# Designs tried in a protein design chat: VHH binders against Coatomer subunit epsilon (cope). Part 18

Target 1, 300 residues: Coatomer subunit epsilon (cope), of Dictyostelium discoideum (Social amoeba) (q55fu2)
Amino acid sequence: MSDDILFESKNYFYLGNYQSTINEINKKSRQIIEKSLKAESDYFLYRCYIAQGNYDLVLQETKNNRGSGEDPTIAGLQLLASYLSKPDENREGTLITITQWISDGVVKFNYHLQVIIATIYFNEQLYDEALQILNNCDHIEGLSMLIQIFLKIDRLDLAQKAYDTMKKIIDPDATPALLSLAWINIYNGEEKLKSALSSFEEMAERYGPTPLLLNGQAVCAIGMKRFEKAESLLLESIEKNPKNSDTLANLINCYINMKKPNEIIQRFINQLKTLSPKHDWTSAVNEAEALFEVSKSRFN
Below, E stands for the ipSAE of ESMFold2; O stands for the ipSAE of OpenDDE; V2 stands for 0.75 times the mean of E and O plus 0.25 times the DockQ between their complexes.

## First folded at step 4 (VHH)

Design d5 (framework vhh_7z1x_3)
Fold by ESMFold2-Fast, scan of step 4:
Structure d5 (fold): chain B 300 residues (1-300), chain A 124 residues (1-124)
Amino acid sequence: as target 1 above (300 residues)
Amino acid sequence: QVQLVETGGGLVQPGGSLRLSCTASGFRFSSYAMNWVRQAPGKGLEWLSGISGSGGSTYYADSVKGRFTISRDNAKNTLYLQMNSLQPDDTAVYFCARSPEYFSGDWTYYMDVWGQGTQVTVSS
């Protein structure tokens, strides 16, 4: 039984604290000797750089990998970095590459590649395709992503089933299980919102407040009609990442409920439009309907 | 109330075409995979086609592949089956049905909500 050198790094990563993940891995770099541990470490480091928008670093550091035939996980990370650097330009080529990798059987037994591909599909709102890649998965990241996708498409029953599978594999007090349960509890209703809020608060206290955890807390607060608290949390999230689309969407929802002036609401809608061009914002009616859908996807 | 209602069945000549519709109510239609299943006289249920919630993925039984097309209009809560090159052995009651589980291209998924069915008769 080896001590998991990456245990604390993974906890930071799952909760969206990418800089602390990088710092923790780098602090323990001299202990990362075994090939499999080095590969795992590189996966999390490159995922963090990508999450921070540092696509060029990932592409430069992995330039010698010649696609899925050499290291399929590194190929996946290269694809993800390339895709996110220019999504509209690289969309078609990225989807063609994924289809080819699936056909070649490269994806079937590679958990990290499955998560990377599902992440691209999720970003494209191709939820059916993401679910196919993650179908019957028994790995922690895949199960976490299944739960998020099922909640996104309003299938709480399937999210609960995936969570029940997760509990058979990991401790219910482990970070991915706590995060998954907190999101499920948001969908389950009023008394469980308080439990979900407490869980997000505890995780933020232990691992640092991240946009992910602050958004979780804010959604709970909105559900509990604690709009002033939600605003405070969302403004803190904006300070950490002003380009986080989830934070902007939640802040818009919060301000509508607080009956803030339309000029303030429209300012944040315009910011969201520039960051998420795929939203249909062509008219006031379409904007109202899109905001209603955003609200519905977070609770109810 | 959760409900599925099929329309569009009827009598058609061999080689002819029919378009079946299924209107859904009482649930979030776009969140569920939908299927077409038929039952010929004196036989069991035969799965024909499935479509994912978004409509992005479609699946077909070999018996209908290339002849039938499944589609959906989530704004209208409606599922469609376009049937071309109909043969006498396509004569059956056609049902639309909802999948309670995620549909991954395996037709063995159990269906939890069914329509009443619509009769399709291909003469001679």
Scores: ipSAE 0.012, ipTM 0.533, lowest interface PAE 7.8, mean pLDDT 84

Design d6 (framework vhh_7z1x_3)
Fold by ESMFold2-Fast, scan of step 4:
Structure d6 (fold): chain B 300 residues (1-300), chain A 124 residues (1-124)
Amino acid sequence: as target 1 above (300 residues)
Amino acid sequence: QVQLVETGGGLVQPGGSLRLSCTASGFRFSSYAMNWVRQAPGKGLEWLSGISGSGGSTYYADSVKGRFTISRDNAKNTLYLQMNSLQPDDTAVYFCARSPSYFGETIEGYFDYWGQGTQVTVSS
């Protein structure tokens, strides 16, 4: 734990502070000498660049990797960057490549590749496939994803079991455990919403406010019917990343409940449709269906 | 409260077909894996098929693979079992069962809710 050179970088990464992750990795560059540590460092560095939308940088820096036969983790990062750069164009090829990698056995014992593949499946709303890749995982990022997927499909009981597994391998006060419990507490509701909000606020104080943490706070505020507070948090999140689909969806939910003018609501709906055509409500035939799905997807 | 109700059983000739239905109420149907289990006269429970909450993953026992098809309509809260090429040893009470897992359960698996069953008799 204290001997992990990437410990602080991982904490920033888990909470969505990608720039601080990059800065910490660069600060520790003299200590990142061993081959496996360098590989782990590169994984987090490239994941940060992808999260920031810098797909071309990742593809350029990794151009010498000639597929999963050389470095399957790097191949996965290349696939993720390519997919996210043009998801509609690259979807079919991406899914074919994933199926081939699973068949070739390169995925089973590579937890970074499992996370990358599960991320693509989650973005495509292929929840069964994502859960199959992460089934029986014992790694932190995979367990965090399992919890998010189970909450998304309204299986709080399975999210709780995944969290209980996480507590066996990390301290409950570690950032992935705090984050996972906060999201679980949102789904439990009532007094636990206040606990979740406090937890997100404390994490933001320690590691900086990120779109992830601001969205967490905003969802708590929405659950408590504090729509003005949620709006303030979500507008701060938009300033940090205007392309975050969760922020846009939460803001639309706020504005509908606040009975804002349709022109304002439509602006954010159109922005979300451009960024996330596969989001449940963006596939609706008309505006009334889209507004219903937004309300359904958050609290069901 | 959770309720599962099977329909569609009856008498059928060898080589014939039947479609069983299971209507679910009292829970979010799309969030739970569903299963078909049967019990032949004087025999134990036999797991036949499972389907994930989304319907994207299906699993079959070797005894029914290629003959039976599991499916679900989450909008109608209904589970189906299409049974083709029925044999006399398919004669059993057929149960709809919910699993606490997201994917289908095995024979040793735990099912938290069961229907009352529907009788299927395959006889000449």
Scores: ipSAE 0.474, ipTM 0.779, lowest interface PAE 2.6, mean pLDDT 86

Design d7 (framework vhh_7z1x_3)
Fold by ESMFold2-Fast, scan of step 4:
Structure d7 (fold): chain B 300 residues (1-300), chain A 124 residues (1-124)
Amino acid sequence: as target 1 above (300 residues)
Amino acid sequence: QVQLVETGGGLVQPGGSLRLSCTASGFRFSSYAMNWVRQAPGKGLEWLSGISGSGGSTYYADSVKGRFTISRDNAKNTLYLQMNSLQPDDTAVYFCARSPDYYGSGSFEYYDYWGQGTQVTVSS
């Protein structure tokens, strides 16, 4: 078809509104007839269920796919759902499977599978591997992930180059471009924080407030030293998804800056450690705690 | 100010070993890919090896693969090149260079900062 039937569904998806993505796809189910469109629709539906923590649904609905030789995208979604359901248990097997798929050439021409694999690598903090899978990508999700990884490793210049590539492929006013620019503007510094905040607020107004957009607003507020505003946004984000590691990490950062009692800070640190032992903030906080204990022992 | 300073060059006999060091300052070392490039007398630049920012990925030119090992210590802001089984044709000025990418690309025309070089002479 000449019109992208999934256009609005993708906008909700890119901004983290997974329920609206599912609802929009379901409303258009009668128009989703062609095999390729049905496959793309299923990809986004299963990605939404995974994002909502409904791993068992994805595994049950796809149980008849018996590996990458049948449908490599579905195999990737099964691997992602299995990995996220029990990361510590399934880590080694997941990484072995990915290495085999790369060796078999299954990944080279499958953009959805590249995104899935890069997501697993990113979660494991295997940034080199994630960047290698996404190297020279020209697809929207892959470029969005490249921007996030480059910002994570503190390479704003490479994030900007990936964004410039994105602008050659999509309209600068499209949701992935607006989201990418907002994150880049956060890293560019104080003058651009107001622009980033305005952008996140406008996207939330159009597509509904999501943990992703509320976290974006909160990071801007923290950068502007508006800690009470950041707290309000982060508490709203927790209400929507209490298992969001980024929200917990940002809330801990906010509370440390507000000089909240150590009891409340430690409660959220313990919650974050349970949900995401590999999160950067959890690692940094563990180091700070160790240094504090060493310092405390020496003032006697 | 970005600075890269190489040390460890010198005179060595064929079959010998040398370890080159490159001390970096003025930037977040772990965020950038680092490279070793050499220039033999009367010849152009030759890329030898690259290492990603984390040190998780290493790359080698065919001419040095199996003989040279690139490594980094991000806590010390130091890049290393362990050179084994040195041959007379390894005689060159060796440069430490920062890649503008994260990958350690062999496209040295685009490297943004270079050390002054350290002389390695392999002679009987």
Scores: ipSAE 0.262, ipTM 0.695, lowest interface PAE 4.3, mean pLDDT 86

Design d8 (framework vhh_7z1x_3)
Fold by ESMFold2-Fast, scan of step 4:
Parts: C-alpha cells; structure tokens; sequence
Structure d8 (fold): chain B 300 residues (1-300), chain A 124 residues (1-124)
C-alpha cells in the first residue's frame, strides 16, 4: 500500500478530488512503466474524466478497444461513459450488455469491471443486481460500494459487517476506511455526528475541500441542526460543481428547515428534477433522505 | 418487537388456487429479504421461495417453480404467496420468515424471525 506509486492518487480519488488525482498521476508518469501499473493508472485517469463529465474524451481515447483483443476493463469504462452521457437513451442497451458480460463470465474475476457495473446498477436503483455483482468481494472499492448500498437500503448492520471486513485488509486511518466510518456514524446518529463532522473536516484539510467532503460536513451540520453552517458548506460545494444533485438535495432540506419562502424551495426542487430525474420528490423532502443523498455522490 | 402474522390458509380442492399473506411489524420491512417455508405432516421444513427487500429478485424451490409466485407490498408491510395448481402434496403448515440478508433469501438456518404458520389443506 505505501509502496504503491498510485497511493496518493488513489487517496485523492476516493475523496472526490479528481483534478488532483489527474495531476498526481501525470507528475509520476515517468515512474509508471510496468504494463499492469500503466493499466491501473489509465483506469483511475478515465474514472476521473468520467466523474468530471468528460465522457467524449474517454470514448475517443478508447475507440480502438474492439474485437478479439478487447480489454474488458476498458470496455466497462466505455459503457459507463456512454451510459452517463445519455442515461435515458442508453439504459436498455447498457443493461443488455451487462447481462451478456455476466453470462460470458468476463465479470467474475475482474474487480474493476464489477465496480463499474455496480455503479451503473446503483444509478438505476437496481440494488439487488449491484449486491449480486459485489457478492463476497474482498477489494477496497467493492467493499466501499457495499457499505454505501447497505446504508441506502437502511441496513446499518450489513454496512458495519462490510466495514469490519475492510478493516482486516487496510488500516483504519486509510482514506476509504475513514470515509466509510464517517458515513456509518452519520446513520448511527446524534452522538456520532460530531465525530463524523471532525473526520470530514480533517480529510478536507489534508486532501482539499471537494463536493463529496463538503456535502459530508453539511449533512452532519443538518443532523446537528446547524443550518447556517450547512448552507455555507453547500454554497461552497455548488461553486465547485453547480450540477451536483446531492448538493442541491441537501440545500433544499436545509432551506425547508430554515423556513425559506416556498417559491425558492420549489425552484431548487425543479432544478434537481432536471439534473436527477430518478429522484422521487412526490414524497416530502426530509432529513433522512437528504442525509443519504450525499453518500451516492461518490458514484455520480 | 418483530412480529410476522400469516393469513389466508384453508381447505382447497386439487387444481385450485390460494393466496397467503404475511403482515410484518416492528422492523423496516423493505430492508429485509423475506421467505415462505412449509412443513408437511411428518416431514421437515422445506424452503419454497424468497424475495429480496426491494422485490426485484425472486427465488423458488424446484417443487413450486411455475406454480407459486412470491411478491411483496412494501407500503403495506405485507408478503404474499400466490399458489396455483395446488396438489395434495402441497398440504402443509406455511410459515413466513425473515432473512438477515437483503438480497439472498435462501438458507433456513439463517432466518432470524418466523411467523406462527397457517394451515393449507389440499383435498377433495
């Protein structure tokens, strides 16, 4: 782990600092000589471009990944970029392709592809399918996804079990473990919210404030009824990424609790529906819903 | 306190249909996989069917596949078993049971809560 040339790049990546991830990889480009290390570097680089919404770049750079020499991981990244570029248009074809890959056995022993597929399933709210793909995983990114899925379906006990498995393979002070514990602590509620907030603040200080970390802090502040602090953090998050649907959802919850005019709240709800048509607003916006929305920003 | 209550059992003729219901309380129903299990007179427990928390995944024992359909209404905290083409061999006490998992519902030894059961008799 400490001997990993991509160690710091991965830390930035896990915390949502995609530009710093790209910069660190580029800084160490002369050390990225081995074929396997170059492949892993490309995986994280393309994941960053996708996270930044630069889908066309990924599709253009990987256009020659075809035929008998096709790399399954690169094919997965192409599928993810294509899916996220036009989810409504590409949904059916994407799900058919995934089903074929599973049937062909290409997914079973490729943990990067498992993470990519689980990300698509999570975006579609196909939690059963995501859990099936991640079944008995022992890799860090897969365990992180399991924790987020279990929290989404309100299974703190299963999230804790996955976290305990994670602790057997990485240090509790490693960024994926710190991030996972912070989310678990939010769901455990009142007494642990202050601990979760401190953890997000420390990670932001070390690796830079990202929409992910600012949303984490804001969710803690909302849980603690510190709405003005939450607003400040969420407005900073919007400045960094104005299209972050989790930031908008948390801001709406914050403004409802602050008793802002209904016209302002409804405008933000309409904006969120435009950016995230899958978000169900027919029920009342509540704190628990807003608390969970921030956890899925890691996959969007 | 977790409670599971089965209803809908009774006497039905061979070839007939019957729908069982299981009402759940004391836990977040949509967060747990649910199961139907039966016990025929003088025999052991037989797992029949399972359903994931969302209802998106369903599983069936070969003995009932194509005849029985498991479903759930998470808004009503209710699990269902639609039983078609009933045979005398389907005569048993039917139990609903909660899996500690969300997705995988098979494995009788892992079920943490069970209902009292409802009697189904298939006879002329």
Amino acid sequence: as target 1 above (300 residues)
Amino acid sequence: QVQLVETGGGLVQPGGSLRLSCTASGFRFSSYAMNWVRQAPGKGLEWLSGISGSGGSTYYADSVKGRFTISRDNAKNTLYLQMNSLQPDDTAVYFCARSPDYYDSSGLEYFDYWGQGTQVTVSS
Scores: ipSAE 0.236, ipTM 0.692, lowest interface PAE 5.0, mean pLDDT 86

Design d9 (framework vhh_7z1x_3)
Fold by ESMFold2-Fast, scan of step 4:
Structure d9 (fold): chain B 300 residues (1-300), chain A 124 residues (1-124)
Amino acid sequence: as target 1 above (300 residues)
Amino acid sequence: QVQLVETGGGLVQPGGSLRLSCTASGFRFSSYAMNWVRQAPGKGLEWLSGISGSGGSTYYADSVKGRFTISRDNAKNTLYLQMNSLQPDDTAVYFCARSPGYFDSLTGEYYDYWGQGTQVTVSS
């Protein structure tokens, strides 16, 4: 979308560079108004604030919207900001609200609201519900999210189909397609890990290193048994966003493979449990617990 | 690799109850929607109930709504069907079935793996 005023803003956004997205939108504010793109740009702007943890800012900026009956996209952004500010406390009310919106028909054909709802479901690890809300989507964000969910639930075949749909609406060299292919290549085997790593590195050089791109590089490095490189990338990612649960999960995996002391591994597991109590830790927790038991038996 | 094994069928009197179980192996159980389907002698397949991978969403055919309850225990890789107020026309072979993609609340029609079936007979 070279002729789209929001083209570069969207590229930064898709790669997780939220500050550059905000800066680019602000730089083009006049053109955005002249082209009647304010609603679309506000969606990306508020998604960036939410991604940065600035939930109160979104709620203050949107305080004049009094629910889905006025602007359902803004209502969705308000719901997402409220939910992420206190996920455990707000879970039940958020899920009830989503169910009501689906019943009322406000979600059907609102692609932004579908992505917002799927994001909440994904955070709750309600993957099937997220996939259902994104059913038959052909918009870039929804397809990107479908690919991530399918890979998360070990459905490479469905991730490939979603990627094939994505190629029908954007160029294979476009940022969302490059990102999606890099993640798919991680799951497709040993020779493709080098290609995936190169792709993440190239995107990071062009659009700046982000937690998303650093995690991509680190997962490739782990697959290639380059654990010290993976550690370096993951520590850089923590510095950029210390609340990124994927970074902590990958660092734990890295440290287990490096046979780090149980004390340091358990510290990071405890950090992740605080940030993401619903995270599927069965494998990582069992590995850390096994290492702890082995350490105890070694001294007897 | 994928296996679904059903148990809990049998003979029961009208008005009675049965609980069916389906034990799954060879896949990440929590990632797949699951279904109960039955087939009475000489009749086609009838979809009864579906449950999302997380268990957060459940769906029922009108013929069993209010009488049957679908549930799952993802830690035990087990799907359940609690059948109450059983009627003679509930007599059928009951199958558990896996949905290949994500659950469509309007269908449940396509399944990629099935259990062997368990016979339920409701008779005095």
Scores: ipSAE 0.000, ipTM 0.242, lowest interface PAE 11.6, mean pLDDT 83

Design g10 (from f12b with S57R F102Y E103R L107Y; framework vhh_6fv0_2)
Fold by ESMFold2-Fast, scan of step 4:
Structure g10 (fold): chain B 300 residues (1-300), chain A 122 residues (1-122)
Amino acid sequence: as target 1 above (300 residues)
Amino acid sequence: QVQLQESGGGLVQPGGSLRLSCAASGFTFSSYWMYWVRQAPEKGLEWVSTISTGGGRTYYKDSVKGRFTVSRDNAKNTLYLQMNSLKPEDAAQYYCATEYGYRDISYYPDYRGQGTQVTVSS
């Protein structure tokens, strides 16, 4: 539909297909000439490298972003890469830097920086702070994050309102809208689970299966008590990204419901502990237990 | 004619407890999320707590977690805030409210009551 040179790149990105995003941007590199388009392209490229765990590449490529004329978006990407490379070591310094940027007013009209900061807050389980950063959001990625945060905190009503706002900005058949509706349908109950599953399957067919889409399908399958199907999807997700904490949490939930031996369940719990900082893991376990209860009450 | 009426405020010593109530009328109370917000002198409104329609999900400002408990009685159209281990910084006018703008749980609601004053002596 494609006046936007980055249209297909963004579709891959929104669905978590980072390698295809990089490949698509590189394919169109000769068309990416204007300064603003080059900046947007670099934002998505660096976000993909970060998502793939290639933090050092981002830090090396952006090392000249200093002093007078520092780009705030690139500074945000540097902060995100640094934070995710060593979250426990860099947490305090990262949060201090964010507080300074908010105070200095650099965040207020920079949508990409808002998303970066909200991502850090979300990883720290600072949901109220993430919502505050996205408060004046009317852009697609920010609205998608708002929907995910609202669903995470069990505010289906607010997720619906954010989705209604999104529909005024983009076509309901556009990738971010389809993804948002699929997640909302999971929370709306059993009758909507089949619709959500079909939507995730269609997106995976068009844009390739990703951990994001495989987790979506698996959650639907768990809700429908199709645990063997859920296990298959989650094991495929692990093959694509063994460090995905959502996949590990969903697999633990699946195995508990399947009455698997404690030794198998404990193995994956230990993997989740290793992936997440100890104190963050304690919070994540409490959240997984709450999600297990919500899942049981809705899908039993 | 949505109406919210707060009560239960008063003077308490540091470390003391108070229970706030909010009586709601003019709308289907059980269909709406409810929240508590407060305002200290010369400060803006601060979000304190949120509770879902059935009471199954609750949220708190970090500084009050473990000390405050929000609850509701849908049969009586009443919202409650149990405040324990009160600190001088908790002194404020407390308001109950219904419905947020969809982006913002930290600022202030579209509708709120007249409020109830909480003072902490020290």
Scores: ipSAE 0.000, ipTM 0.137, lowest interface PAE 15.3, mean pLDDT 81

Design g11 (from f12b with S57R D62S; framework vhh_6fv0_2; at its last look DockQ between E and O 0.04; V2 from the best seeds 0.00; counts 0 for: pae E 19.5 > 2, placed apart)
Fold by OpenDDE, look of step 5:
Structure g11 (fold): chain B 300 residues (1-300), chain A 122 residues (1-122)
Amino acid sequence: as target 1 above (300 residues)
Amino acid sequence: QVQLQESGGGLVQPGGSLRLSCAASGFTFSSYWMYWVRQAPEKGLEWVSTISTGGGRTYYKSSVKGRFTVSRDNAKNTLYLQMNSLKPEDAAQYYCATEYGFEDISLYPDYRGQGTQVTVSS
């Protein structure tokens, strides 16, 4: 099945290994002949470029050759790229566009577009809107994102319920399902941290370490009071992507627990605020335990 | 309540044609993407085709591309599937649906009709 051709690419993508995703798609490019498969591959390719910060590339490529105006997925990708290129400036226009698309009914059955829109909402901390978009979603990525959002808003109960639903319709061994379970396990407490850690480690071994996976591991380590290990993992993550907000947040948490000098911690806080000005860190700064919980929620 | 009623199935020879219809009621038909899905004996439910609200966008399972054509008449609240060059492997119970995982054969529609049987035999 055509879907099998992109299996590895998708796994790399879900784990945040965007370059490997791109490479894998390119490797299999000769096999990507069917229009639908091509569209799917393009979707992931553009998502990778966007994730890598190559917004202009996506905008130009889709405009000139592939973004013919009638594909809502492509339109979504364009919107995402445009939005992320200048989030503050493009926020209002982006949200208006989304509202229009919803009204037009073009979103309801396009799971790629749903994920894109939910991503935008998530980035804007519009969690209710994101949940609405993903409400009753019947696709693996959307369900995983739904779980992620539930965890972000500290609704473990709903996350668990969503995961239970996911298991009924999706292979629990699928990468998004594994990630979802690992994230849930982080929230379930100390006894489940080992399981989560193992899951992240296994995925890292198979598909390579990524900021996503490293942060997962780090959060587990922090929960286990293995702060030196967490620090190492997070520093590695910084090297891979110095603009990863989760990494910075978790590092702050780690350093608080390690009783690092306040000046050091403040530097990272400032970096995080610059990178993600909408993050509320007021509750997280004074209590290590509270900070851990906040960090977990932010990671997911 | 969402109501979907499929019709048009039957017995055809390989290479033959059928036109399926789905009558929709209980919801604003023109506001929803619609899906065709099918289930063959001893097989799982699989996605066949999708059409956008206005009919401007259509998608097909690879194995039916070029042979099947999905269309809709919003004024009549009816979904269609023209099936040409039918093959034995196309034999299945065919359902119309209002919600389904796009191109994901592992998922099930939230709303579907009772289905119509398509048999392909010499």
Scores: ipSAE 0.000, ipTM 0.221, lowest interface PAE 14.8, mean pLDDT 85
Fold by ESMFold2, look of step 5:
Structure g11 (fold): chain B 300 residues (1-300), chain A 122 residues (1-122)
Amino acid sequence: as target 1 above (300 residues)
Amino acid sequence: QVQLQESGGGLVQPGGSLRLSCAASGFTFSSYWMYWVRQAPEKGLEWVSTISTGGGRTYYKSSVKGRFTVSRDNAKNTLYLQMNSLKPEDAAQYYCATEYGFEDISLYPDYRGQGTQVTVSS
């Protein structure tokens, strides 16, 4: 049991329930007085706005964070919002800025910047660079990202070692730890798929059935050849967020396995390409794309 | 503002015991996970132990598990580390830190005190 007044907010955030994160922080605003606590709550609020696509809101509310005395964490949030608003246009300038921050030593002891930078590197498929940033991170979000990246590059052995390290120093009941174990169980397959499904279902009951959790359940169902269940979960996920590209990728995978008519499958492929042209849709048939959905819904 | 002050270090023989304390002020102590870290000469900071906000979950580096016990008294805003069966390898400057101060100790000194020295004769 946690006495951290942001504990519930963080658990909602890590599962992609951004509105509940905002609501919980607002409910406790009178108790968020200390400078360090206020800074942490603001970090999660801005992360939620970014996840919701409200990039201009973040940039406008933080526009006075410049020059001498600049808060590095807010600068990171500004960079993330700017990058995600126009990734193709802002890619080069963003990567140059990140390299400069690393060289200046600003990143090494700021876990917020580590997570922000790793999110950008992951979105650019610069996995080695993301791993280097996260290599010595002992914060639960950074550790869960490290595990996700190891799974993405098919290094289950390293993901397992990172998880074993995480559970020695981090609360194993925190939602990033639960997500990490669930995804490791998916990669182990077979009887572990049932354990992963149960974990996603429990988190959905406690924190709401977000697209992230519905996708997790659907990947488990696909692995167990329960394609009709997976379709139902994925259609519910689309109703909650029609713009979730990983849900579309999982649905394409599901429909290929169900041998749906090519016309139906092509329709969803076209939708995925218009929403996310750089999405690795050719690998959507494998379970690694569900991990990218976790990363996108949490880290934006 | 956040203040942490470690105490209780000293010189002990191998196999001896010490109890470290960390007095906290300037923040809602009961809302934060707390950490013990240590630094020996020419080594980086080494994680030792972690305790959850209510004290119900504790975690230890494998080399100290079974010998060290972390605890907290939220009514007194105090963190403790009971160190038993001390070895020469445990000699170090010991610091307490908050969840937001872990690995930020050298960059953000306001999230830790000066530390307390543990010396084990060998």
Scores: ipSAE 0.000, ipTM 0.112, lowest interface PAE 19.5, mean pLDDT 81
Fold by ESMFold2-Fast, scan of step 4:
Structure g11 (fold): chain B 300 residues (1-300), chain A 122 residues (1-122)
Amino acid sequence: as target 1 above (300 residues)
Amino acid sequence: QVQLQESGGGLVQPGGSLRLSCAASGFTFSSYWMYWVRQAPEKGLEWVSTISTGGGRTYYKSSVKGRFTVSRDNAKNTLYLQMNSLKPEDAAQYYCATEYGFEDISLYPDYRGQGTQVTVSS
């Protein structure tokens, strides 16, 4: 449907298949000649390296960019890599830098930088700040992030509005639209859960199973009370990326519903706290744990 | 100028019911999504429900889903919220709301009425 040279690379990227994204961009390197296309290609390559935990590679390859005054998108990628390499140590400096960039007007018309900043805010559980940065966004990646944040804060109505905006600018075959609809269908529940599961399974068949797609399938299975299927999917996800906090949060939820021993559940909670002490899923897991204790006392 | 006027609040016991109404004027009501938001004493604004332009899509805060029903009558320029099985935590000032632009997305739309008080106690 699209003549975009990066169309398939972007589809892999949005579904969390970072290695296939890198491979596809490298395969088409001879076609990536125009300056704007090269810049877009570099953005996705560096985002993939960061997603894989290869922060030093991004910092080394971008060392000649001395700040937002040169290339603000590259400056944002450097900030993201530095922040994620040592979140506790670099938190205060990162947030000060973001505030300065906003004040300087660097962020207002740079959608890639907006997504990077919103990602940092999301990791710090600063959802209002993330929404403010993405406010009235018409960029596909920003709209995808808005939908995820709205679903996170129990605003299905706003997720739907953002998706309606996305449909006006995206190809029907593009994976962000398929992914967004699948997540919205999960939150609608009931009959829509089967449709969401089928969509995640089809995306995994076409683009390979990723932690993101396996988590999507597992959440559908949990909603349908198919906990053994959810466990199988989540264990496969851990095997692919043992540091994925969403997989651990979903596995804890699954085990609580399966009435697993508290010792097993607590080990995974401790693992999640080590990986993402400020992650919103830690708060959600603590709430689920409290509900499990209430449920146990009611039936014993 | 957009004008929104809420009514129908009052005192009710836990488990009781109330129907709120919102009379709209000064804009093309049928072209706008409408919202119900509330504010309890000493607390911030909280979203309750949303209804699309034609009433074909409705959305609810998880804690009120199954108990509250939002509806609209575009011929009368009126928005409704039917509240059943009311709980003490539902006690709040209730506002109807809409956006400045019909395509705008905001957590708590800026155009709100003066509100109607809902009290849930014995």
Scores: ipSAE 0.609, ipTM 0.878, lowest interface PAE 1.9, mean pLDDT 86
ESMFold2 (binder alone), look of step 5: mean pLDDT 80; pTM 0.816

